# Designs tried in a protein design chat: miniprotein binders against Putative type II restriction enzyme MjaVIP (mjaVIRP). Part 4

Target 1, 226 residues: Putative type II restriction enzyme MjaVIP (mjaVIRP), of Methanocaldococcus jannaschii (p81326)
Amino acid sequence: MLHFGGFIMEINHISKILEKEREEYIRNKVEEYLKQGFSKDDAVNKANQSWRTYIGHRIQDVIYNLLKKFLKDSGLKVTTDKALNNRNLPEELDKVKRLIAINYGEYLFLPDADVIVYKVENNDIKIIAIISVKNSFRERRFETTYWKLKLKESPVTSHIKVFLATPDKDNEISYKCPNGKPKKMRIILEYELDGIYFLKEDFEETEKAKHFGKIVEDIIEISKKL
Short names: E, the ipSAE of ESMFold2; O, the ipSAE of OpenDDE; V2, 0.75 times the mean of E and O plus 0.25 times the DockQ between their complexes.

## First folded at step 9 (miniprotein)

Design p3 (from p2 with E38L K67R D69K D70S E71R; at its last look DockQ between E and O 0.01; V2 from the best seeds 0.00; counts 0 for: pae O 12.2 > 1.5, placed apart)
Fold by OpenDDE base, look of step 9:
Structure p3 (fold): chain B 226 residues (1-226), chain A 86 residues (1-86)
Amino acid sequence: as target 1 above (226 residues)
Amino acid sequence: SPAEELFELAEELEKEGNLEEAIKLLEKAIEIDPDNVLALWDLGLALIELGRHEEAKRVFERVLELRPKSRFAKEYLEKLERRLKE
C-alpha cells in the first residue's frame, strides 16, 4: 500500500518533474545545432522538437518500467515495439510480434505499441493489451484510434485492448465538455479506445477515463477473462 | 520500394511533429503508388490533425474506394462531412 501511494504521487507529477530538465536540455541542444551550422531560430526550433521527443520517451520508459514491475507478480509479461524491431528475435517475442501484426494484404505492419502486455499459458502467447503513451496530442492525435480499429478487423487481434496513457499536460482531453463546449478529441478517443489513463489528478473521470493507478488492476482483470 | 521508404520517413516526421513535411512525403508516396492504403490512411489522419478537413475527406473517400467494407473509413468520412457542414 505504501509503495502504491508514493507511486501515485510520482505519477501525478511526472510531467512537472521532467520539465525541470527542459531548460538545460534546450540550452545544450541549441548549442549543438548552432555548431552544426543551423541558424539561431532553426536551432531553437529543432531543440524544442528534440525535447518533445525526449520527454515522450522518458514518460514511456517510466510507464513501461512501472507496468513491468507491478504486473510481474501476476505472471504477465511486458515488452515494447522497440524490442520487437529486431530481425533475430527470441521465439517468445517473435510470436508476440506476429500476434499484434496487422494485415495489409502483401504486407504486415505493427501498430504503434509503446507497451505490450501479454501472458504465456501452455506455451501459447495471448496478447492482453497495447498501451500507447502520449505526452501531448500535437502529433498523431487519432493514430491510436486508427490502430485500435485496425486490430478489431481481425479475429486474431480483435480481443486486444488498446489503452492510452497520458499526463495530458495541455489539458487537451482531460475534460469532455469544458465551458459547455465538447472536446471532440476526448470524446472520440474515449469512444474508440478501451480506456484512457491519466497521469494526473485533474481530469473528468468516466467509465473509460481513469487514473493511471487503475491500469494494473484493469489489465489483470482482462487477463483473467482471456 | 520508393513508396515504402517515403512512407516510413513520413511516419518518422509525424512522430517528430512535422506533419506538413510528412504530408508532402505521403503525397509523393501515393503519387508513386495510388493504391497504397496505408499511406492514404496516414495522410488522412495527418490532414485531420491539421484541420484540413476537405482534403482529408477526399483522402478517406479514396480509402473507401479501395476498401469499400471499411467501417472505419466510413465513420471518418461521416465525421468529416459533419464538420464541413458546420
Scores: ipSAE 0.000, ipTM 0.162, lowest interface PAE 12.2, mean pLDDT 87
Fold by ESMFold2, look of step 9:
Structure p3 (fold): chain B 226 residues (1-226), chain A 86 residues (1-86)
Amino acid sequence: as target 1 above (226 residues)
Amino acid sequence: SPAEELFELAEELEKEGNLEEAIKLLEKAIEIDPDNVLALWDLGLALIELGRHEEAKRVFERVLELRPKSRFAKEYLEKLERRLKE
């Protein structure tokens, strides 16, 4: 069972815990790819790519399960972009999908919304927040801010809070001015997004940049205003 | 281990709202394993809920000794210090 102290420790060590499992994961995947006929070099490259995807999905799953657990008693529901792309979508989730979709003329696309928080009142659905989960910022650094800006363009989506959740183990956005030098990525993300939630203790806290353990309280408070 | 068994039993008592008995078990678990941060967290929170703020303060001071970078432990300690001055 997950106690509050255990919750904080699990969050603070998520990247470290997963990295300790890395060597065994890579070894097992290399063996799997060798059985499929890949060369050793190809199998290693594929295993490393698999690990990068795996760790990202694992962090997203942890976040989804924690939010679902801690928001349930507040009447808030949680879903994922994966669930919204299912072919046999229940009516409730189909409504959620339509309420966050961005209109590009003849096409409707979902924003980068790894985890979605919403509520249902009198059969009406209100989207509260979307959370983009990023393990690192080596690729697609500002995709989340793009989606925030697109959601702001329409009166039906402009209220949706857009959060970023990250372990940021390499300190890519943990501090605004490390060594006296402004980090453009941290400054822009904090300015454009509604919040950044760190899955660790070592970061510069601000009004928008907080420990992930604060996100449940923040979401509940936001939902009361909507 | 015995300390982990006491900690797990205290968790069940906390879920049932029996905080005073849970505290007794947590105190035993900490006596056996004084560095059990999970038990210290639960003890501190239970003490706060029962209004035993000076005891909770000492518990969170111990949490900070074991985990100096804990932002939540710092926040609880600061709030407790404010209450005790009032």
Scores: ipSAE 0.016, ipTM 0.497, lowest interface PAE 7.2, mean pLDDT 84
ESMFold2 (binder alone), look of step 9: mean pLDDT 83; pTM 0.796

Design p4 (from p2 with E38M E71L E78L K79R; at its last look DockQ between E and O 0.40; V2 from the best seeds 0.00; counts 0 for: pae E 13.2 > 1.5)
Fold by ESMFold2, look of step 9:
Structure p4 (fold): chain B 226 residues (1-226), chain A 86 residues (1-86)
Amino acid sequence: as target 1 above (226 residues)
Amino acid sequence: SPAEELFELAEELEKEGNLEEAIKLLEKAIEIDPDNVMALWDLGLALIELGRHEEAKRVFERVLELKPDDLFAKEYLLRLERRLKE
């Protein structure tokens, strides 16, 4: 399980592949926005945002498929926030949705979770972990931490592990104390979350900060305790 | 395995910008394991970066033989075909 050789390389290369294609993508999107009547400056800004979303979706799909493939034989199931928003929701997924919802008085909201891992035992569902995928930390840098804290507030959800998966190509959280200077964002994320999993090889590994290739074994081990 | 070791060494050379040397290791890894789609991917990308487009085209054609529904390989092959006709 620790040897995801081919899949680890696919993970490591998807961001690299997409970055090499960035110029053509941006040019095409700028043309599209200009046709919609936006100014040149606005079109460029919107194209850059579109690119960030595009990359994020592609990384999320790879993570989902990898987890689904390698967790299946351990009796673990995987779904996504997108699947939970479908109009025709099967009973099993409806239960998953209700088990991760956060209560805000008269309102119920889902945490910002891209991928959810759960198991089914005797028609009972146990949520194991949620994985938040972040391509960059330019905005909403601690949103995943907020959701972890909210899940910890209820005995129904306090067992749910919250992981962050990121390529971190700009090295915003890859090192804890470069040159002896603490990186506040890395330190807080590592402290508050149950784990950070990097989709690259160049980062400082700790007990909670690991290469993404180790996530399958970690999830399986956690599931045995629940 | 030997092929996996060569593949990982090539990755380090790619990070350092030593693409010609990385290609040599990738070609050896593919000789050992011809079905190594990831090594083929790395080889194709390195060839594109060096401007060796005819060779890259053949590499992505091999990727599609192994994975006919690979959207990235299809995308790169189309771009290479356009470049080579120009």
Scores: ipSAE 0.000, ipTM 0.182, lowest interface PAE 13.2, mean pLDDT 81
Fold by OpenDDE base, look of step 9:
Structure p4 (fold): chain B 226 residues (1-226), chain A 86 residues (1-86)
Amino acid sequence: as target 1 above (226 residues)
Amino acid sequence: SPAEELFELAEELEKEGNLEEAIKLLEKAIEIDPDNVMALWDLGLALIELGRHEEAKRVFERVLELKPDDLFAKEYLLRLERRLKE
């Protein structure tokens, strides 16, 4: 229990922590791009894009490490789509990769799967959940929903839970109907996904929209039913 | 609690860009509740923003004393140590 409280506090500060690094990061990247021959305006734009990518990776890494740590005692394993992008995979990961693949007729493609949670029982692999990590919803707003729907189309993958984890820094999906106006993105994501987990305290809690601190318990519970 | 009130006030000051006064309030909050990890984190970050790296280092060391598994605190500490060696 004590480890969970500390975990919750750390998660709530992710956006704040990362934002403190922004100014220095942008300055350094602008300088780098200027040296590469870009105009000042181009350098600033590229630096901002680089920052968004950088933050996304940082948050993903944190979530991956936390889930890996907290699920370990439950016998659950964690990997990433990046780890699966190898020609020479260990047998276990090769099986994981095949079990999350989506059929497009002649081709198999992987969904965006920032974090993949699975268990190994009697040499059989069961995929439990895929967690998509998003810092902001400026781009690819419903990409996670697309992958959830695609996974539902196959009996091989239909059982896989798809979760979204986000700090939602810009409050794009934190509330369903702020000021009486429905937020389409929140409503659709909550409806289509198995859960939304917020890396912050200031959000509208529902059955499917929870604090990130609940994700470990939820995953463990799901794993017991599979 | 008095410490919570100070913390909330510090957050408001940080939003306004008044980091120096925010730091003072955070320090007072920590004096009242030395185990307030949130206040320590905010203090550490504010100190970094002001370029007070040595003080920030000490704050994050305190965070790690309270929370040895704090991955972020470890990372910040490593970064601070690197900066202090340059």
Scores: ipSAE 0.017, ipTM 0.299, lowest interface PAE 7.1, mean pLDDT 88
ESMFold2 (binder alone), look of step 9: mean pLDDT 83; pTM 0.784

## First folded at step 10 (miniprotein)

Design k1 (at its last look DockQ between E and O 0.01; V2 from the best seeds 0.00; counts 0 for: pae E 16.7 > 1.5, placed apart)
Fold by OpenDDE base, look of step 10:
Structure k1 (fold): chain B 226 residues (1-226), chain A 100 residues (1-100)
Amino acid sequence: as target 1 above (226 residues)
Amino acid sequence: SPDEVMERIEELEEKAEESDDPKEILKIVEELVKIAEKTNDPDLVQFIVEYLARIAKRSDDPELIKEIAKLLEKIAKESKDEELKELIEDLLKLIEERLK
């Protein structure tokens, strides 16, 4: 377990740390939307929606930066789907983009790939893992599963590991059978994905469900087998 | 202020992590419950509840675990939040299984 030392505590409390900014953020956004002519109720709703998007991006950025930092010494590289959304890509990133593309017959589309980990060996690029970052599961609960299944359908992409990273703030997938009742979402996500990594301590650990602190080690191990 | 409350919760968490004394941990738990009772922020209450559950899960002291369970029950009874009540019920079942 990579003892992230002080970073583990920060990871475990990332949702809490970011929520400290919420009140001020909401207040400022409500004021902004009121000035735009929205009703009070609409302004509040829009502010809350904006916050969800904002906090999601912040968590994604934290995870990206952590992975980039801790994988650097292993020679592994990290990018994002946003970085691939450019018309003028360096050759390396253009290859990465092509190697994660999913075939829909006449069209190629990229999966949702918040973070992409790859290696370059002898001028050959190998995609190791895609990490989907989700703060909550209110919308599109099985989107990551869909992309995993699509990636499995091609020999070009079938080896790519798909991981979910989440603080699971609302405990939607932290436990498989709380109170003897199966949590459908946890069971399906754990079954279909290659791993779930929690940015918190309170969850049911399994072979596939682990603390986020283990993700770097797991990725490095996978990279050695490719 | 919410910020002050969060700061105090963080201080209490640090103290709990540094302590192996069940009596000291119990004092921390009691203070957290008082904070939960006084706060009108449902997110903070949920955070405290989850933290209490983590303490119970890590503890090998059955008396401490039982006391945490009692405190969680108290929070549930005083809460008007049905989602929080459901969460606490789920956590209590997990705690009970550990005490068996």
Scores: ipSAE 0.000, ipTM 0.189, lowest interface PAE 15.4, mean pLDDT 84
Fold by ESMFold2, look of step 10:
Structure k1 (fold): chain B 226 residues (1-226), chain A 100 residues (1-100)
Amino acid sequence: as target 1 above (226 residues)
Amino acid sequence: SPDEVMERIEELEEKAEESDDPKEILKIVEELVKIAEKTNDPDLVQFIVEYLARIAKRSDDPELIKEIAKLLEKIAKESKDEELKELIEDLLKLIEERLK
């Protein structure tokens, strides 16, 4: 935590900016949909759906840039699944793509791995972790746990840590037993994944559920053990 | 509710894994497709599509494999999600190999 004071400060600043962006984005989209003739309720629902697409990419870019900045002095490299979805990849990135691919017989498919952390040693590439970014849990609730399971099935990918990063603004997974009732999604995600990292302060912290500010330290420690 | 949908999917997965009857498995597959067609959750649709492909890849019943392929083609045709369409096309090639 204290080792990464600048990282935590940047996360807190970005969280405030993203909250303001959400309010403005929703307001503008509601106005747009109302002018298209949708009812107020439909316009709000469509605006929220549009925001989920927008913020997923926005948060992914922020996380990518922060990890790239704070991991470079540790010899770790960062890329994205979007960068790997090019047909003409540099040799290094082509190797990264192949090292995370899921084998379906004659075909190889990429998991939905938003941000990938790897290292290069003697021209060999070792994948350290993938980070899945979820801005809400109304969309693709268990995709991340599915890909962790598939990665565990092969000796070449079984070491790869699978993390979830989320603002979880609506408290969908922030607590294990809100109001005395077990939250199945939080429990399953925490059980199946290697870690959940919250882009906010108000959540139930556990060994696997932490503030996002801890992720750089965790990745560096993992990389030293590989 | 979303939690009830996930509980139903888990129940259907358990039933499909326990069954060795292709006709029973097909009924389960059809119910999963109905869930995929009713939802606005693209992650759920993608998960269901990938599960159907796994069933087809390990099945010894050509009719079950063929019916799953038809259902996947229907999902792809009706979707506006280009990533899902591409995934389904790739999965269909793998599934159709099982029919040879």
Scores: ipSAE 0.000, ipTM 0.124, lowest interface PAE 16.7, mean pLDDT 78
ESMFold2 (binder alone), look of step 10: mean pLDDT 83; pTM 0.809

Design p5 (from p4 with F7E V37I D42E I48L K67L L78Y; at its last look DockQ between E and O 0.01; V2 from the best seeds 0.00; counts 0 for: pae E 18.6 > 1.5, placed apart)
Fold by OpenDDE base, look of step 10:
Structure p5 (fold): chain B 226 residues (1-226), chain A 86 residues (1-86)
Amino acid sequence: as target 1 above (226 residues)
Amino acid sequence: SPAEELEELAEELEKEGNLEEAIKLLEKAIEIDPDNIMALWELGLALLELGRHEEAKRVFERVLELLPDDLFAKEYLYRLERRLKE
């Protein structure tokens, strides 16, 4: 366990820390939308929607930067699907893009891949893991599961581990059977994915459901087997 | 540990909206363990929520002393410094 006591603490508080920015963010966005001619109600709704998108990106950026930093010494590289959305890619990233593509017959499409971890050995690229970052599960609850299943269908991509990283602020998947009632989403995600990593302390730990602090070690271990 | 127990109690109070009492417990926890990063973070955040900016600044400075590369502490300090100059 990366006993960087500081790292674990930062991760555990990420949602709370970012939430402190919400009031100011919403106020500024409401003002912006009012100036654009929206009604007060529309401005508030749009601001709230903007916040959800904004905070999601911020969490993703934090996770990306952390993984990039902590995997650097192991020789592993990290990129994002956004970085791959370019017509003029460096050769290395172009290869990464091709190695995560899913075949739909006449077309190749990329899975949602917020973070991609890969290694380069003797000019060969091996994709190790894809990490999906979700702040909430209100929308697209099983999207990550779909991509995992699609990646499994090809011998080219079947080895790629798919992980979910989430603070799960609303406790949507933190527990399997709270109050004796099974949480369908937790059970399905844990079953279909290679792992779920929580950016908090209050969750039901299992073989596949772990604290985010363990993700670096797990990725390094997987990389040694490829 | 006694400090951990105080932190847990403070968290419960914070969830109930009793930030003032939570702060008292966190301060006690820090008195017991001055390098308790968890208690320092919770205290800093609680102080921010109450608008106690100068005190929050001091707490995050302490966090940064213990964790010089902490991006969040740096960000909060930056924001607090800007607010305190206005």
Scores: ipSAE 0.014, ipTM 0.296, lowest interface PAE 8.0, mean pLDDT 87
Fold by ESMFold2, look of step 10:
Structure p5 (fold): chain B 226 residues (1-226), chain A 86 residues (1-86)
Amino acid sequence: as target 1 above (226 residues)
Amino acid sequence: SPAEELEELAEELEKEGNLEEAIKLLEKAIEIDPDNIMALWELGLALLELGRHEEAKRVFERVLELLPDDLFAKEYLYRLERRLKE
């Protein structure tokens, strides 16, 4: 039997646990860097950067594992940008990588595709969705929309759904018109992307802006139409 | 596998700038494993660099037989088709 309630509880717990762990994490990292000979100011800056990397990777890993678990019985497979960047890829993953890469003349780049959902049918691989995981919008606020627009430029990638998953703890995009004023970042992200999935309960729900617990259902429905 | 060994040798030759010998090894790797996407891609790119456009076109067509939705193979074929008609 599927345990979708456990899925939702794990997502909400992760956000709360990560918030509670931040202060201790920073203290431990500062002590570690001080012992390596860094100044206090440098150690604090390095510890904060380490936290941002750690929380991003941890959220991505949880999302990957949950999607892999709950999509498997629907014939859908899940991989990550980390797996696609390894040398000597298995043939299946090498094909996935080539199906999402974007050509910039002399260079080939993967879009901001932290988690990738695909299926294998009739000797073909079909990319269903790409999920970008963002903890904060302080830098590169619209990078995910850029990658969606690039994927739309070709008929071979235009079907790929691009989702944003975020805890958005600072409410940067949680509401469309907070205090009666339009929030440009939320409005633009919701307009350009195929969906925004929040890892928290307090946000303005719309047809495109939902709790992360809905993402499995949405991906399965999309895959049936492809 | 033998095809992987040939592919690794071809990569080394490509780094040395010896594209014609690399192509021979890649063609042999494809004879051993005709569905080797990596060898086909390497072969197509090497042929393009040497200006052997008709051969490169056939290689990218084979890539599309194995990966019908490959964006880059379609783009390379589009560019090659225009160039060959000129």
Scores: ipSAE 0.000, ipTM 0.123, lowest interface PAE 18.6, mean pLDDT 80
ESMFold2 (binder alone), look of step 10: mean pLDDT 79; pTM 0.739

## First folded at step 11 (miniprotein)

Design h3f (from h3e with Y43F M72F L73E; at its last look DockQ between E and O 0.60; V2 from the best seeds 0.00; counts 0 for: pae E 13.0 > 1.5)
Fold by OpenDDE base, look of step 11:
Structure h3f (fold): chain B 226 residues (1-226), chain A 82 residues (1-82)
Amino acid sequence: as target 1 above (226 residues)
Amino acid sequence: SPEEIRKLIEELKKLIELAKELLKKGDPKEAIRKLYEALEKLFEKLDELEKTGDPELIEKVWELLREIFKLFEKVEKLREKE
């Protein structure tokens, strides 16, 4: 436990450092898009979109690898929605895929699931949690909330915990009522989700809003109740 | 294999030392790049590391990981002062 706590606290610095690459990344991408014949405004917009995708994937990959490592000793397994998009899935992952699917009548679709935590007991798969990783909330603010609500509609998926992990670089959800003004997004996300985990120190801590360092312990505790 | 993990450890040590040297030279940008390269290499081999089951190798890699993060923290503090 002790080795995990110190390492997870240091993850706060990873997000900040990645953000410092932004200026150079944007400059290089703008130049690339200008060479492709885009206008300056279009090149800047495309570069910003590219950055959001790039940084999002990097943070997601770090979180995935950390959770995979830290949950392994507890016998818990970790996968991603990307891994489930393969045509030829191992039996275990095919079962995982089916157990997170949302019913839309004639169709089954997967929720956005950046990280999926599950356990295998007596050849049965139990889905424990889905973790959504968001660097910022400028776009698709309630996407994770939508998936949580959809998962609640079925007795097959209603037990699945949905967590949000974020550095919240723009302080969009770090505080509930900064300066006496309610932050709707923080209040709604905290109400609807099972937890919010911050990859930073400067936030309002509550029962559901915690530092990312607590996510491993929380997941392990949930797994014991399933 | 344990040999591949030992090779990884040596590569990580080299990258960490390069990052330290770059920091001393006043090039925090390139230092960060080397630290990320180290992290990427480490993450690529985490599954293999675990398969070795060798507590000594595992602990050594974790020590290097902690050192990388301490260097990141140092770089961050240096940049906050600029």
Scores: ipSAE 0.015, ipTM 0.360, lowest interface PAE 6.8, mean pLDDT 86
Fold by ESMFold2, look of step 11:
Structure h3f (fold): chain B 226 residues (1-226), chain A 82 residues (1-82)
Amino acid sequence: as target 1 above (226 residues)
Amino acid sequence: SPEEIRKLIEELKKLIELAKELLKKGDPKEAIRKLYEALEKLFEKLDELEKTGDPELIEKVWELLREIFKLFEKVEKLREKE
């Protein structure tokens, strides 16, 4: 009854409903910012930014909880970059944080990874995959690709699979050659990442571009090879 | 704590019933706001639910989540008639 495929359909429906309510959300937020003293133009821009953050976080929360539920029996654990940024981390999560950190000379930073999958064997932690959840590609379009490239630079992190999960509501990466024209963004993301998982039905499926329903099986298979 | 989760379950049930009544009255906009409020309360407590380790409480919360999703679908169908 609680199979993974059913939850994918639930995520798609919520996302569609929330997008249809976007105009009302933005109106309410514009009014809120206007009473705080912002100009109309600034209030509109802030309201649109607020909406994009809001709907993205809702989708991230559902994905995190579904992965945590369906990976548990395979001995896999799931956390988030937000949990790793908390003060006073438990020892296990502190180790996870250190194992995905990227060196920028004098500084050590976390990649922008919304969801992190790892396993614990004999108190050793192995990072399996990082999943970036993107609602749209209007901004920071290749952020996930950048983090994949940075993780590939070190033998300590080069094994980590980097996935993108997206409803792709604006059809920015759904097809490789829409209307017969190559879409650079889809082509580059599919080439550079280890997988793209769509939270919708209408997209061009390939070996790397799949329904989100395949992500649990893929993660489990990868974990067995590590 | 398990008591906090049982309180959450009662709050979710109240919001879901209110959303059902609003749909019967033909107010899908207010119904969706109540469903969203329920979803936010549910997700706010997911870590607490997991920490209980209580399979009956976990299943009850998941059943409520499925009911929320079903009502979201009903709201979408009503809005499509417009």
Scores: ipSAE 0.000, ipTM 0.226, lowest interface PAE 13.0, mean pLDDT 78
ESMFold2 (binder alone), look of step 11: mean pLDDT 81; pTM 0.767

